# Ledger of designs, part 18: VHH binders against A disintegrin and metalloproteinase with thrombospondin motifs 9 (ADAMTS9)

Target 1, 201 residues: A disintegrin and metalloproteinase with thrombospondin motifs 9 (ADAMTS9), of Homo sapiens (Human) (q9p2n4r1735to1935)
Amino acid sequence: LPQNCKEVKRLKGASEDGEYFLMIRGKLLKIFCAGMHSDHPKEYVTLVHGDSENFSEVYGHRLHNPTECPYNGSRRDDCQCRKDYTAAGFSSFQKIRIDLTSMQIITTDLQFARTSEGHPVPFATAGDCYSAAKCPQGRFSINLYGTGLSLTESARWISQGNYAVSDIKKSPDGTRVVGKCGGYCGKCTPSSGTGLEVRVL
Below, E stands for the ipSAE of ESMFold2; O stands for the ipSAE of OpenDDE; V2 stands for 0.75 times the mean of E and O plus 0.25 times the DockQ between their complexes.

## First folded at step 15 (VHH; framework vhh_6fv0_2)

Design p3 (from n4 with D104L Y105S; at its last look DockQ between E and O 0.08; V2 from the best seeds 0.00; counts 0 for: pae E 9.3 > 2, placed apart)
Fold by ESMFold2, look of step 15:
Structure p3 (fold): chain B 201 residues (1-201), chain A 120 residues (1-120)
Amino acid sequence: as target 1 above (201 residues)
Amino acid sequence: QVQLQESGGGLVQPGGSLRLSCAASGFTFSSYAMYWVRQAPEKGLEWVSTISDSGGSTYYKDSVKGRFTVSRDNAKNTLYLQMNSLKPEDAAQYYCAKEPYWGLSTEFVRGQGTQVTVSS
């Protein structure tokens, strides 16, 4: 049984991009193989819950008075704000890339992302430049349910930037993560020391 | 270590063209979206353009759409910015980057930059 998309080409004679079953850590996973016409195909996981539950955001509004956290931290489009944060963006994901050797998600691969506003934003990241008062507005969401994968307990996020803050909630089974992240200016990303490791269920 | 080296800047008259290059090393270039940002003397850093890791998706600041074209050659680890119909407001130090600019330069990985000057 093939263990990566390159072996699918070699062992099964396949030449088209598409979904294939691979043997990963002794278990079958459905993997989307992209770039099968090339010598270096890439492995992706199709997200069952898709764009609505898998997205990353850098929020574009910045408070006129950044020492405040108005509206008890809730988001309002009519805030006393400037919409001028140039890193702002919103990306949603239909598939995510996985490195099958390390079993880590490659968050910066955007081939199957849709960027509906502004700058593309990597998977599992969020940020803003909204407030210095620990009032994060940027959001990300991960839903791996139904993919055959879950995040391991090693997956951790780091906050970066001035006044950076994050509020990240993980389900016990590792299939769901939501985050609120920001600062003046701040972001959250998976820790480079742990990466975003997954296991086959 | 990650290294980025921009080149191709210079002096050009309004309406002229320049092609910027960014040579990348110290990381797997083909695995990363790449970014062009710029800084004018009286302004902070601002985003100009983004290209996906494969080159299949490109994004531009509204003021440069239709005038600038970002591209990449993953076999040569090189990022490009073709700049046409240059205007005085495009004059800036141009940088390529491996990550989006977040408003502060703390650990923002970029090259040394290349100067674009637009004057009559």
Scores: ipSAE 0.007, ipTM 0.319, lowest interface PAE 9.3, mean pLDDT 86
Fold by OpenDDE, look of step 15:
Structure p3 (fold): chain B 201 residues (1-201), chain A 120 residues (1-120)
Amino acid sequence: as target 1 above (201 residues)
Amino acid sequence: QVQLQESGGGLVQPGGSLRLSCAASGFTFSSYAMYWVRQAPEKGLEWVSTISDSGGSTYYKDSVKGRFTVSRDNAKNTLYLQMNSLKPEDAAQYYCAKEPYWGLSTEFVRGQGTQVTVSS
């Protein structure tokens, strides 16, 4: 069995983009091969739960008072705040790119991402400029359930920016991650800066 | 680099007035909301007022509403705070601060501050 999309081309003579079964770390996984007409096809993982549970957000509201955290930190879109932060954005993901050599999710690949608001936001990334008072409002969500993959124990996030804070929760099996991140302005991103290490279940 | 320099502080009696200024440089002043914050002895940083980039919107701490007026002159890259009917509890080091911008790795930017003292 092929181990990557390039081998799919070589072994099966395939030239169309689509789902293929690849042998990844000793197990058969369904991988979407993109760019099969080219000499450098790319591997993507289709997210079973799609956009609803795979998204990244840079929250756009900013408190008039950057030194407070109202509502006990709970998001309130009717807050007394500025709501015109143009740097904000919301991206959702149907597929994510995987580097099968390093077993890393390439979080910056947005080929199969939909940006419904503002600027594109990388996978597994969130942030805001809401407050300097440890009041994160940006969100990200990862759901790998059904893909045959999970995040490894080494997968972690770093906080970047001014007064950056993060609250990130990962499921025991590593298939689900949700995070709140923010600052003034701050974000959270995978520690690698470019990807998340995954393993085959 | 971003630079902010406050001035106009001083000693006044209760009920007196001061006008603070903040000279800004190193960034496109008119593109950023600005705000005033203050810090009294043994107290944390306290928000006082915010003014939008264009100056069209202003916001105030409740305790200073009706007494303080924030304004800006974008042509002069200057932020102002007119403080009337000053009270002893207004005494603090006053700072102007720039709204941070997403994607910029910057420090919390404020000037050296200007001291406001209200005699009792």
Scores: ipSAE 0.195, ipTM 0.622, lowest interface PAE 1.3, mean pLDDT 92
ESMFold2 (binder alone), look of step 15: mean pLDDT 82; pTM 0.816

Design p4 (from n4 with Y105E V109I; at its last look DockQ between E and O 0.75; V2 from the best seeds 0.00; counts 0 for: pae E 3.6 > 2)
Fold by ESMFold2, look of step 15:
Structure p4 (fold): chain B 201 residues (1-201), chain A 120 residues (1-120)
Amino acid sequence: as target 1 above (201 residues)
Amino acid sequence: QVQLQESGGGLVQPGGSLRLSCAASGFTFSSYAMYWVRQAPEKGLEWVSTISDSGGSTYYKDSVKGRFTVSRDNAKNTLYLQMNSLKPEDAAQYYCAKEPYWGDETEFIRGQGTQVTVSS
């Protein structure tokens, strides 16, 4: 069985984008091959739980009073705030790109993402510019359940920016990660040293 | 390179008035919202007021509403705080602060501040 989308083209004579079974690390994975009409097809994993459970957000509201963390850090629709952070955005994901050589998710490939507000936001990334009082509001969510993949235990996030803080929770099986991230201004993203590595279940 | 310089503080009796100024340089002043914050001895930093980049929107801590007025002159790169009906509780070191954007490497408090003292 083919081990990447280029081999699907060569071995099966296929030229259509679609789902194919690939042999990865000795196990079968269902991989979406995109760009099969070209010399550079790309490998994607279709997310079983879809865009409702796979999203990235840079939150657009900023407190009138940047020195407080109201509501014990909970997000409220009636906050004393302005929706004026120009880096804000919300992206949700139906598929994510994987580099099968490194087994890394390529978080900046947005081909199968939908940006419903503001700027595109890479996978596994969240941020805001809400408050200087360690009050993160930006959220991301990862749900790999049913894909045949899980994150390795090496996956780690780093906070960037002034007053930056993150609260990231990973499931024991590596299929679920949720994060709240922000600063004044701040964001979290997978560490460049660890990347967002996955393993085949 | 961001520089903020506060001035206009002093000693005043309860009920008196003071006008603070904040001279800004090293950034495009008209592109940023600005804040007034204050700090009394052994107390944390307390927000006082916010003004939008154009000056079209202003926001105040409840305890100063109706007594304090924030304004700006974008041609002079200057932020102002008119403080009327001053109370002993208003005594503090006052600072102006710039709204950050992503990629700003600056800290929230940049200037030396200006002292407001209200004698009972």
Scores: ipSAE 0.347, ipTM 0.754, lowest interface PAE 3.6, mean pLDDT 90
Fold by OpenDDE, look of step 15:
Structure p4 (fold): chain B 201 residues (1-201), chain A 120 residues (1-120)
Amino acid sequence: as target 1 above (201 residues)
Amino acid sequence: QVQLQESGGGLVQPGGSLRLSCAASGFTFSSYAMYWVRQAPEKGLEWVSTISDSGGSTYYKDSVKGRFTVSRDNAKNTLYLQMNSLKPEDAAQYYCAKEPYWGDETEFIRGQGTQVTVSS
């Protein structure tokens, strides 16, 4: 059985993009092969829950008073804040790229991402310029349920920027991760050291 | 690098006026909102006023509304704070600051500040 999309081409003579079953770490997984007409097809994982639970956001509102955290940190779009931050963005994901060699999600690949607002935001990334008072408003969500994959225990996020803070929660089985990240300005992103490593369930 | 330099502080009597200035350099001044903060002795840093990049929108701490006016001259890369009807509780070190922007890898920067003292 093929272990990557190139092998799919070699073994099956396939040249069309689509879903294929690959043997990954001893188990059959459904992988979307993109660029099958090329010599360098890429592997993607279709997210069963799609855009609704797989998204990344850079929140665009900025408090007039950057030294406060109103509403106990809860998001309020009617806040006393500026709402003209054009650098903000919201991206949702139908598929995510996976490197089957390293077993890491390539978070910067946005081929099957939809940016519904503002600027594109990488997978598993969030941030804002909301406040310097530990008041993160940017959100990201990961749902790998149904894909046959889960995040490993080694998957870590780093906080970057001024007054950056993050609150990240991962489910016990590693299939679900939600995060709130922000600063003035600040973000959270998968660590370059550990990356967004996944395992086969 | 981003540089901010405040000036115009001094000693005034209650009810008096001061006009603070902030000279900015090292960034495209007209592209960023600017704000004033102040720090009184034994108190934390508190926000005073914000002005949008174009100067079209201004925002104020409630306690300074009607008394303070923030403005800017983008051609001169200068931020201003006109302070009227000064009160003893307005006494503080005043700083100007640049509002951060996503992708702007500059650290939070404010000037050395300018001292405002209000005393009879």
Scores: ipSAE 0.617, ipTM 0.850, lowest interface PAE 0.8, mean pLDDT 94
ESMFold2 (binder alone), look of step 15: mean pLDDT 81; pTM 0.813

Design p5 (from n4 with D104H Y105S; at its last look DockQ between E and O 0.06; V2 from the best seeds 0.00; counts 0 for: pae E 8.8 > 2, placed apart)
Fold by OpenDDE, look of step 15:
Structure p5 (fold): chain B 201 residues (1-201), chain A 120 residues (1-120)
Amino acid sequence: as target 1 above (201 residues)
Amino acid sequence: QVQLQESGGGLVQPGGSLRLSCAASGFTFSSYAMYWVRQAPEKGLEWVSTISDSGGSTYYKDSVKGRFTVSRDNAKNTLYLQMNSLKPEDAAQYYCAKEPYWGHSTEFVRGQGTQVTVSS
């Protein structure tokens, strides 16, 4: 059985983009092969839960008073804040790119992402410029359930920026991750050292 | 680099007035909202006022509403704070600060500050 999309081409003579079954770390997984007409097809994982539970957001509201955390940190779009932060954005994901050699999700690949607001935001990334008072409002969500993959224990996030804070929760099985990240301005992204490493369930 | 320099502080009696200025450089001043903050002895940094990039919108701490007026001259890269009817509780080191921008600045930038003392 093929172990990557390039092998699919070689072994099956396939030239069309689509879902293929690949042998990944000893198990059969369904992988979407993109660019099958080229010599360098890419592997993607279709997210069963799609956009609703796989998204990344840079929140766009900025408090008039950057030293406070109103509403006990709860998001309120009717806040006393500026609402025209052009650097904000919201991206949702139907497929994510995976490097099958390193077994890492390539979070910056947005080929199958939809940006519904503002600027594109990488997968598993969130941030804001809401407040300097540890009041994160940016959100990200990851749901790998049904893909046959889960995040490894080594998958970590780093906080970057000014007064950056993050609250990230991962399910025991590593298939679900939700995070709130922000600062003035701050974000959270997968660690460059560990990346967003996944394992076959 | 971003530079902010406050001036105009001093000693005044209760009920007196001061006008603070903040000279900005090292960034496109007109593209950023600016705000004033203050820090009194043994107290944390306290927000005072915010003014939008164009100056079209202004916001104030409740305790200074009606007494303080923030303004800006984008052509001169200068931020102002007119402080009237000053009270003893207004005494503090006053700073002007630049709003951060995603991907451009990750620092909380403010000047050295200017001291405001209110005493009879």
Scores: ipSAE 0.319, ipTM 0.711, lowest interface PAE 1.2, mean pLDDT 92
Fold by ESMFold2, look of step 15:
Structure p5 (fold): chain B 201 residues (1-201), chain A 120 residues (1-120)
Amino acid sequence: as target 1 above (201 residues)
Amino acid sequence: QVQLQESGGGLVQPGGSLRLSCAASGFTFSSYAMYWVRQAPEKGLEWVSTISDSGGSTYYKDSVKGRFTVSRDNAKNTLYLQMNSLKPEDAAQYYCAKEPYWGHSTEFVRGQGTQVTVSS
């Protein structure tokens, strides 16, 4: 069985983009191969739970009074806020790119993302400029259930910025991660030291 | 180490055009989405445009849509911004980056920038 999309072309004679079974670390994975008409196809994982459960956000509102954390940290449309944070954006993902050599998600590949507000936001990333009172509003969500992959236990996020905070929750099986991240201003991204590594279940 | 060098700025009249370039090295350029940001005098940085790693998807700040076009040449490791119908409000130092600007410059890698000035 082929071990990457380039081998799918060579071994199966396939030339169309689509889903193929690849042998990865001794197990079968369903991989979407893109760019199959070229010599440089790319490997993607189609997310079973889709873009409603796989998204990244930089929240665009900033509190008038940044020393507060109103509503016990809940998000409200009627907040006393400025809608002026220029880094704001919201991206949702139907597929994510994977580097099969390193088994890492390439979070900046947006080929199969939809950006519905502001600028594109990389996968597994969130932030805001909402409050100096440790009141994060930016959200990301990862749901790998059904893909045959999970995040490794060493996957971690780095939080940076003034008054930066993150609240990141991982499921025990590594298939679900949710995060709230922010500051005045602050963000969270996967650590460059550990990356966003996955394993085959 | 990531290295980015912007060029192509200058002085143009309102309604004029400029093409900015960004030469990239120290990373696999073709594997990353690329970003243009700008900074007007005594203002913060603001996002302008994004292009996917292949160049197949492009995104723009609302105020530049239809006037600016981002592109890339992955064989030359170069990012471009074609700026048409320039307005005085577009005057700024322009930077390229391989990640979005997050409001904190400690973690934000960019070049020295290139100055765009719009005046009659």
Scores: ipSAE 0.007, ipTM 0.370, lowest interface PAE 8.8, mean pLDDT 86
ESMFold2 (binder alone), look of step 15: mean pLDDT 81; pTM 0.816

## First folded at step 16 (VHH; framework vhh_6fv0_2)

Design q1 (from p2 with T106I; at its last look DockQ between E and O 0.78; V2 from the best seeds 0.00; counts 0 for: pae E 11.2 > 2)
Fold by ESMFold2, look of step 16:
Structure q1 (fold): chain B 201 residues (1-201), chain A 120 residues (1-120)
Amino acid sequence: as target 1 above (201 residues)
Amino acid sequence: QVQLQESGGGLVQPGGSLRLSCAASGFTFSSYAMYWVRQAPEKGLEWVSTISGSGGSTYYKDSVKGRFTVSRDNAKNTLYLQMNSLKPEDAAQYYCAKEPYWGDHIEFVRGQGTQVTVSS
């Protein structure tokens, strides 16, 4: 069985884009092969829980009073806010790109993402410019359940920016991560040292 | 480097007035919202007022509305706070602060402050 999309192309002739079973780390995985008409097809994982549970956000509201954290940190769109943060955006994901050599998610590949508001936001990232009072509002969500993959225990996030803060929760089985991230202004991204590595279950 | 210098504080009686100034340099002043914040002894920083970069929008803490007026002169790179009908609870060290911008990687930038004391 092929181990990447290039081998699918070679072993089965000039095949079309679509789902194929690949042998990855001794297990069968369903991988979407894109760009099969080219010399360098790309591997994607179709997310079973789709856009509703796989998204990234830079929140666009900024408090009139940046020294407070109102509503006990809960999000309210009727806040006393300016709606003017130009870096804001929301992206949701049907598929994510994977590098099968390193077993890392390529968070900046947005081929199968939909940006419904503002700027594109990479997978597994979030941020805002809401408050200097450690009150993160930007959210991301990862749900890999049903894909045959989970995040390794080494995956970590870093916070960047002025007053940057993050609250990131990982499930014990590595299939679900949710985060709230922000600052004045701030973001969270996967650590360069660990990346966003997955393993086959 | 961003520099902010507050002035205009002093001692006034209850009901009196003061006008604070904040001289700004080291950045494009008109591109950023500016804030007034204050700190009384043994308290944290308290937001007082915000003004947009153009000066077209102003916002105030409820307890100072109608008494304080924030303004700016973008030609002089100067922020102002006109404080009328001062009360003892307004006594504090007052600071001006610059709105951060994405990617600045600097702490909340403020000046050294100017003391406002309200007593009979």
Scores: ipSAE 0.005, ipTM 0.338, lowest interface PAE 11.2, mean pLDDT 86
Fold by OpenDDE, look of step 16:
Structure q1 (fold): chain B 201 residues (1-201), chain A 120 residues (1-120)
Amino acid sequence: as target 1 above (201 residues)
Amino acid sequence: QVQLQESGGGLVQPGGSLRLSCAASGFTFSSYAMYWVRQAPEKGLEWVSTISGSGGSTYYKDSVKGRFTVSRDNAKNTLYLQMNSLKPEDAAQYYCAKEPYWGDHIEFVRGQGTQVTVSS
């Protein structure tokens, strides 16, 4: 069985983009092969839960008073805030790029991402410039359930920016991760050292 | 580098007026909202007012509404705070600050401040 999309081409004579079964770390996984007409096809994982539970957001509201965290940190549309933060964005994901050699998700690949608001936001990334009072509003969500993959224990996030804060929760099985990140201005992103490493379940 | 320099503070009697100025440099002034904060003795830093980059929107702490007016002259890279009907509780060191933007990994930037004293 092929271990990557290039081998799919070699072994099966396939040239069409689509879902293929690959042998990855001893298990058969369904992988979307893109660019099969080229000499450098790429591997993607189709997310079963799609856009609703796989998204990244840079929150676009900014408090008039940057020294407070109103509503106990809860997001509210009626906040005393400006809604014109142009650096904001919201991206959702149907597929994510995976490097099968390193077993890492390539979070910056947005080929199968949809940006519904503002600027594109990488996978597993969130941020804001909402407040300097530890009041994160940016969100990201990862749901790998049904893909056959889960995040490893080594998968970690770093906080960057001023007064940056992050609250990240991962499920015991590593298939679900949600995060709130922000600052004045701040963000969270997967560590460049460890990346967003996954394992086969 | 971002530079902010406050001026215009002084001693006034209750009910008096002052006009603070903040000279800005080192960044595109009109692209950033600016705000005033103040710190009274034995108190923490508190927000006073914010003005958008264009100057089209202004926001105030409740206790200064109707008395204070924030404005800016983008051609002169200057921020202002007109303070009328001053009260003893307004006495503080006043600072102007630049609102951060995405990618600005600069800590809270404000000037040296200007002292406002309100006393009979």
Scores: ipSAE 0.666, ipTM 0.881, lowest interface PAE 0.7, mean pLDDT 94
ESMFold2 (binder alone), look of step 16: mean pLDDT 82; pTM 0.828

Design q2 (from p2 with T106V; at its last look DockQ between E and O 0.79; V2 from the best seeds 0.00; counts 0 for: pae E 4.0 > 2)
Fold by ESMFold2, look of step 16:
Structure q2 (fold): chain B 201 residues (1-201), chain A 120 residues (1-120)
Amino acid sequence: as target 1 above (201 residues)
Amino acid sequence: QVQLQESGGGLVQPGGSLRLSCAASGFTFSSYAMYWVRQAPEKGLEWVSTISGSGGSTYYKDSVKGRFTVSRDNAKNTLYLQMNSLKPEDAAQYYCAKEPYWGDHVEFVRGQGTQVTVSS
């Protein structure tokens, strides 16, 4: 069985973008092959739970008073704040790119992302410029359930910014991660920058 | 490099007035909101006021609203705080601060500040 989308073309004679079964690390995975009419197709994982459970956000509200954390840190759209953070954005994901050689999600590939407001935000990334009082509002969510993949133990996040805080919760099986990140223009990203390590279940 | 220099502090009696200035350089001043914050010896850093980059919007801590007026002169790269009806609880070291943007690694307080003392 093929081990990447280029082998699908060679071994199966296929020329159309679509879902194919590949042999990855000794197990069969369903992989979306894009760019199959070229010599350099790309491999994507279709996210079974789609946009509602796979998203990245840089929150766009900034408090009038940046030194406090009102509402016990809960989000209110009617806060005493300005909706003027120009780096803000919200991206949701139907598919994510995977590098099958390194077994890493390529978080900056947005080919199958939808950015519903503001700037595109890479997968597994969140931030805000809401408060300097360690009051993160940006959210990300990852749900790999049903894909045959999970995050490895080495998958970690780093925070960037003097006031950046992250609160990241991973499920025991590594298929669900939710996080909130931010802090006075801070953010969190995977520790390798643009990659997020996964393994085959 | 961003530089902020506060001035205009001093000793004033309760009910008196004082005008603070903040000279800014090293960035496009009119593009950023600015803050006034203060720190008293027995309190942490406290927000006082925010003004938009254009100067069109101003926001105040409730306890200073109606007594303090923030303003800016974008041609002179200068931020101001007019403080009227001063109370002993307004005594503090006052700092101006530049609003950050995505990717800034900012120190919230950058200058030496300027001392405001309110004595009976």
Scores: ipSAE 0.273, ipTM 0.714, lowest interface PAE 4.0, mean pLDDT 89
Fold by OpenDDE, look of step 16:
Order: structure tokens, then sequence, then C-alpha cells
Structure q2 (fold): chain B 201 residues (1-201), chain A 120 residues (1-120)
């Protein structure tokens, strides 16, 4: 059985993009092969839960008073805030790029991402410039359930920026991660040292 | 580097007026919202007012609404705070600050401040 999309081409004579079953770490997984007409096809994982539970957001509202955290940190549209933060964005994901050699998700690959608002936001990334009072509003969501993959224990996030704060929760099985990140201005992103490493379930 | 310099503070009687100025440099002034904060003795930093980059939108702390007016001259890279009907509780060190933007890695940037004293 092929172990990557390039082997799919070699073994099966395939040239069309699509879903293929690959042997990854001793298990058969369904992988989307893109660029099969080229000499350098790429592997993607189709997310079963798609856009609704796989998204990244840089929140675009900014409090008039940057020293407060109103509503106990809850997001509200009627906040005393400006809604014109141009660096904001929202991206959702149907597929994510995976490096099968390193077993890491390539979070900056947006080939199968949809940016519905503002600027594109990498996978597993969130941020804002909402407040300096530990009041994160940016969100990201990861749901790998049904893909056969889960995040490893080594998967880490780093906080960057001024007054940056992060609240990240991962499910015990590593298939679900949600995060709130922000600052004045701040963000969270997977650590460059550990990356977003996954394992086969 | 970003530099902010406040001026215009002083001693006034209750009901008096002051006009604070803030000279800005080291960044594209009109691209950033600016705000005023103040700190009274033994009190924390308190937000007073914010003005958008263009000057088209202004926001105020409730206790200063109707008395204070924030404005800016982008051609002169200067922020202003007109303070009328001053009260003893307005006495504080006043600072101007630059609103951060995505990618900025500079913490709370404000000047040295200017002292406002209100006393009969």
Amino acid sequence: as target 1 above (201 residues)
Amino acid sequence: QVQLQESGGGLVQPGGSLRLSCAASGFTFSSYAMYWVRQAPEKGLEWVSTISGSGGSTYYKDSVKGRFTVSRDNAKNTLYLQMNSLKPEDAAQYYCAKEPYWGDHVEFVRGQGTQVTVSS
C-alpha cells in the first residue's frame, strides 16, 4: 500500500486529485491527494466536521476602554467597542495539510480554507487587540474526530504579543482543541519547536 | 521609536479649564487611534478618552462626558484634550497613549505625562 501521494502515483498510476487510502504508521487512512498531475503532490486530511468546528479567528472589536474586561470576558455585539479593526479575520477549514514525514499539520497552508471575513488566519491560530486586561476574544477550533488522527501531547501553543493571554482546552483523546487567545495585541499559535504534531489513533 | 510628549497641565480652580497637548513622533500618527489616561495619587491608571485615527470618532469616560473634548491635528502630529468645568476628582497625571496594532511588540506606550491639579 502507498504511504504517500507520490507512491499512489507510482503504484496505481493515478493522476487525479482525490481521496486515497494510504498506509500511515501501520494503519490505513483516507488522505486527499492534491496536485496529482505534478511531480510533487501534497497530502491533505479532510475534516469530517468541516467549517463549523475547524476555524481560526482574529477578533476585530476593540474596547473603548482598553483597561477593562467587561461581561466577565464574554463576547457581546453590543460592547462599548470599535468594530473597525482591519487586521481581523475569520478562516474555516475543510481540509488541512499534513506532512506525513514529520506527522505535523502545516497550519499556514490555506489551499482548502475559506476566509469569510477579513484576512486569512492560519489553522490553530487566534488573536485580538480587544483589551489589555486579560480578556481574550479570538478563537480557534480544531476537530479531528473521524479522521483517524489526533494531536499528540507534544502539541503546544505559544502566546505572542502585548498582554497576551491564552486559554486552550484539549480533549483527553486529542481530537478536539478549542482556544481563546488575545491581548493588546496578542495571539496564540502552535509552537515552532514542536509544531502541530499528530498521531494515528 | 515611538515618542509621546504631554504638556499643558497646571493648577486650576474648580470649574476652571485646561487644554492638554500631546506631541507624537516615530509613527504614522493618522493611522492610529490615540487615547488619554490619567492616574491620581494612590489610584490605578484610568481611561479618559479615545479618538480614532481620522478623528471622526471620539469616546469618553462617563464622568468626563460633556466636560472634556478630545481632538487631534494629524498635520501637526498632535493630540489634544480640552478639559472644562474641572473638578477636584479630575486631578491626576495625564498621559497620552498610542493604540497598538497587529504586529506591534511595544507595550503600553505613553509619554512622561503632565500634571493636572484642581484646588481652591
Scores: ipSAE 0.711, ipTM 0.899, lowest interface PAE 0.6, mean pLDDT 94
ESMFold2 (binder alone), look of step 16: mean pLDDT 82; pTM 0.821

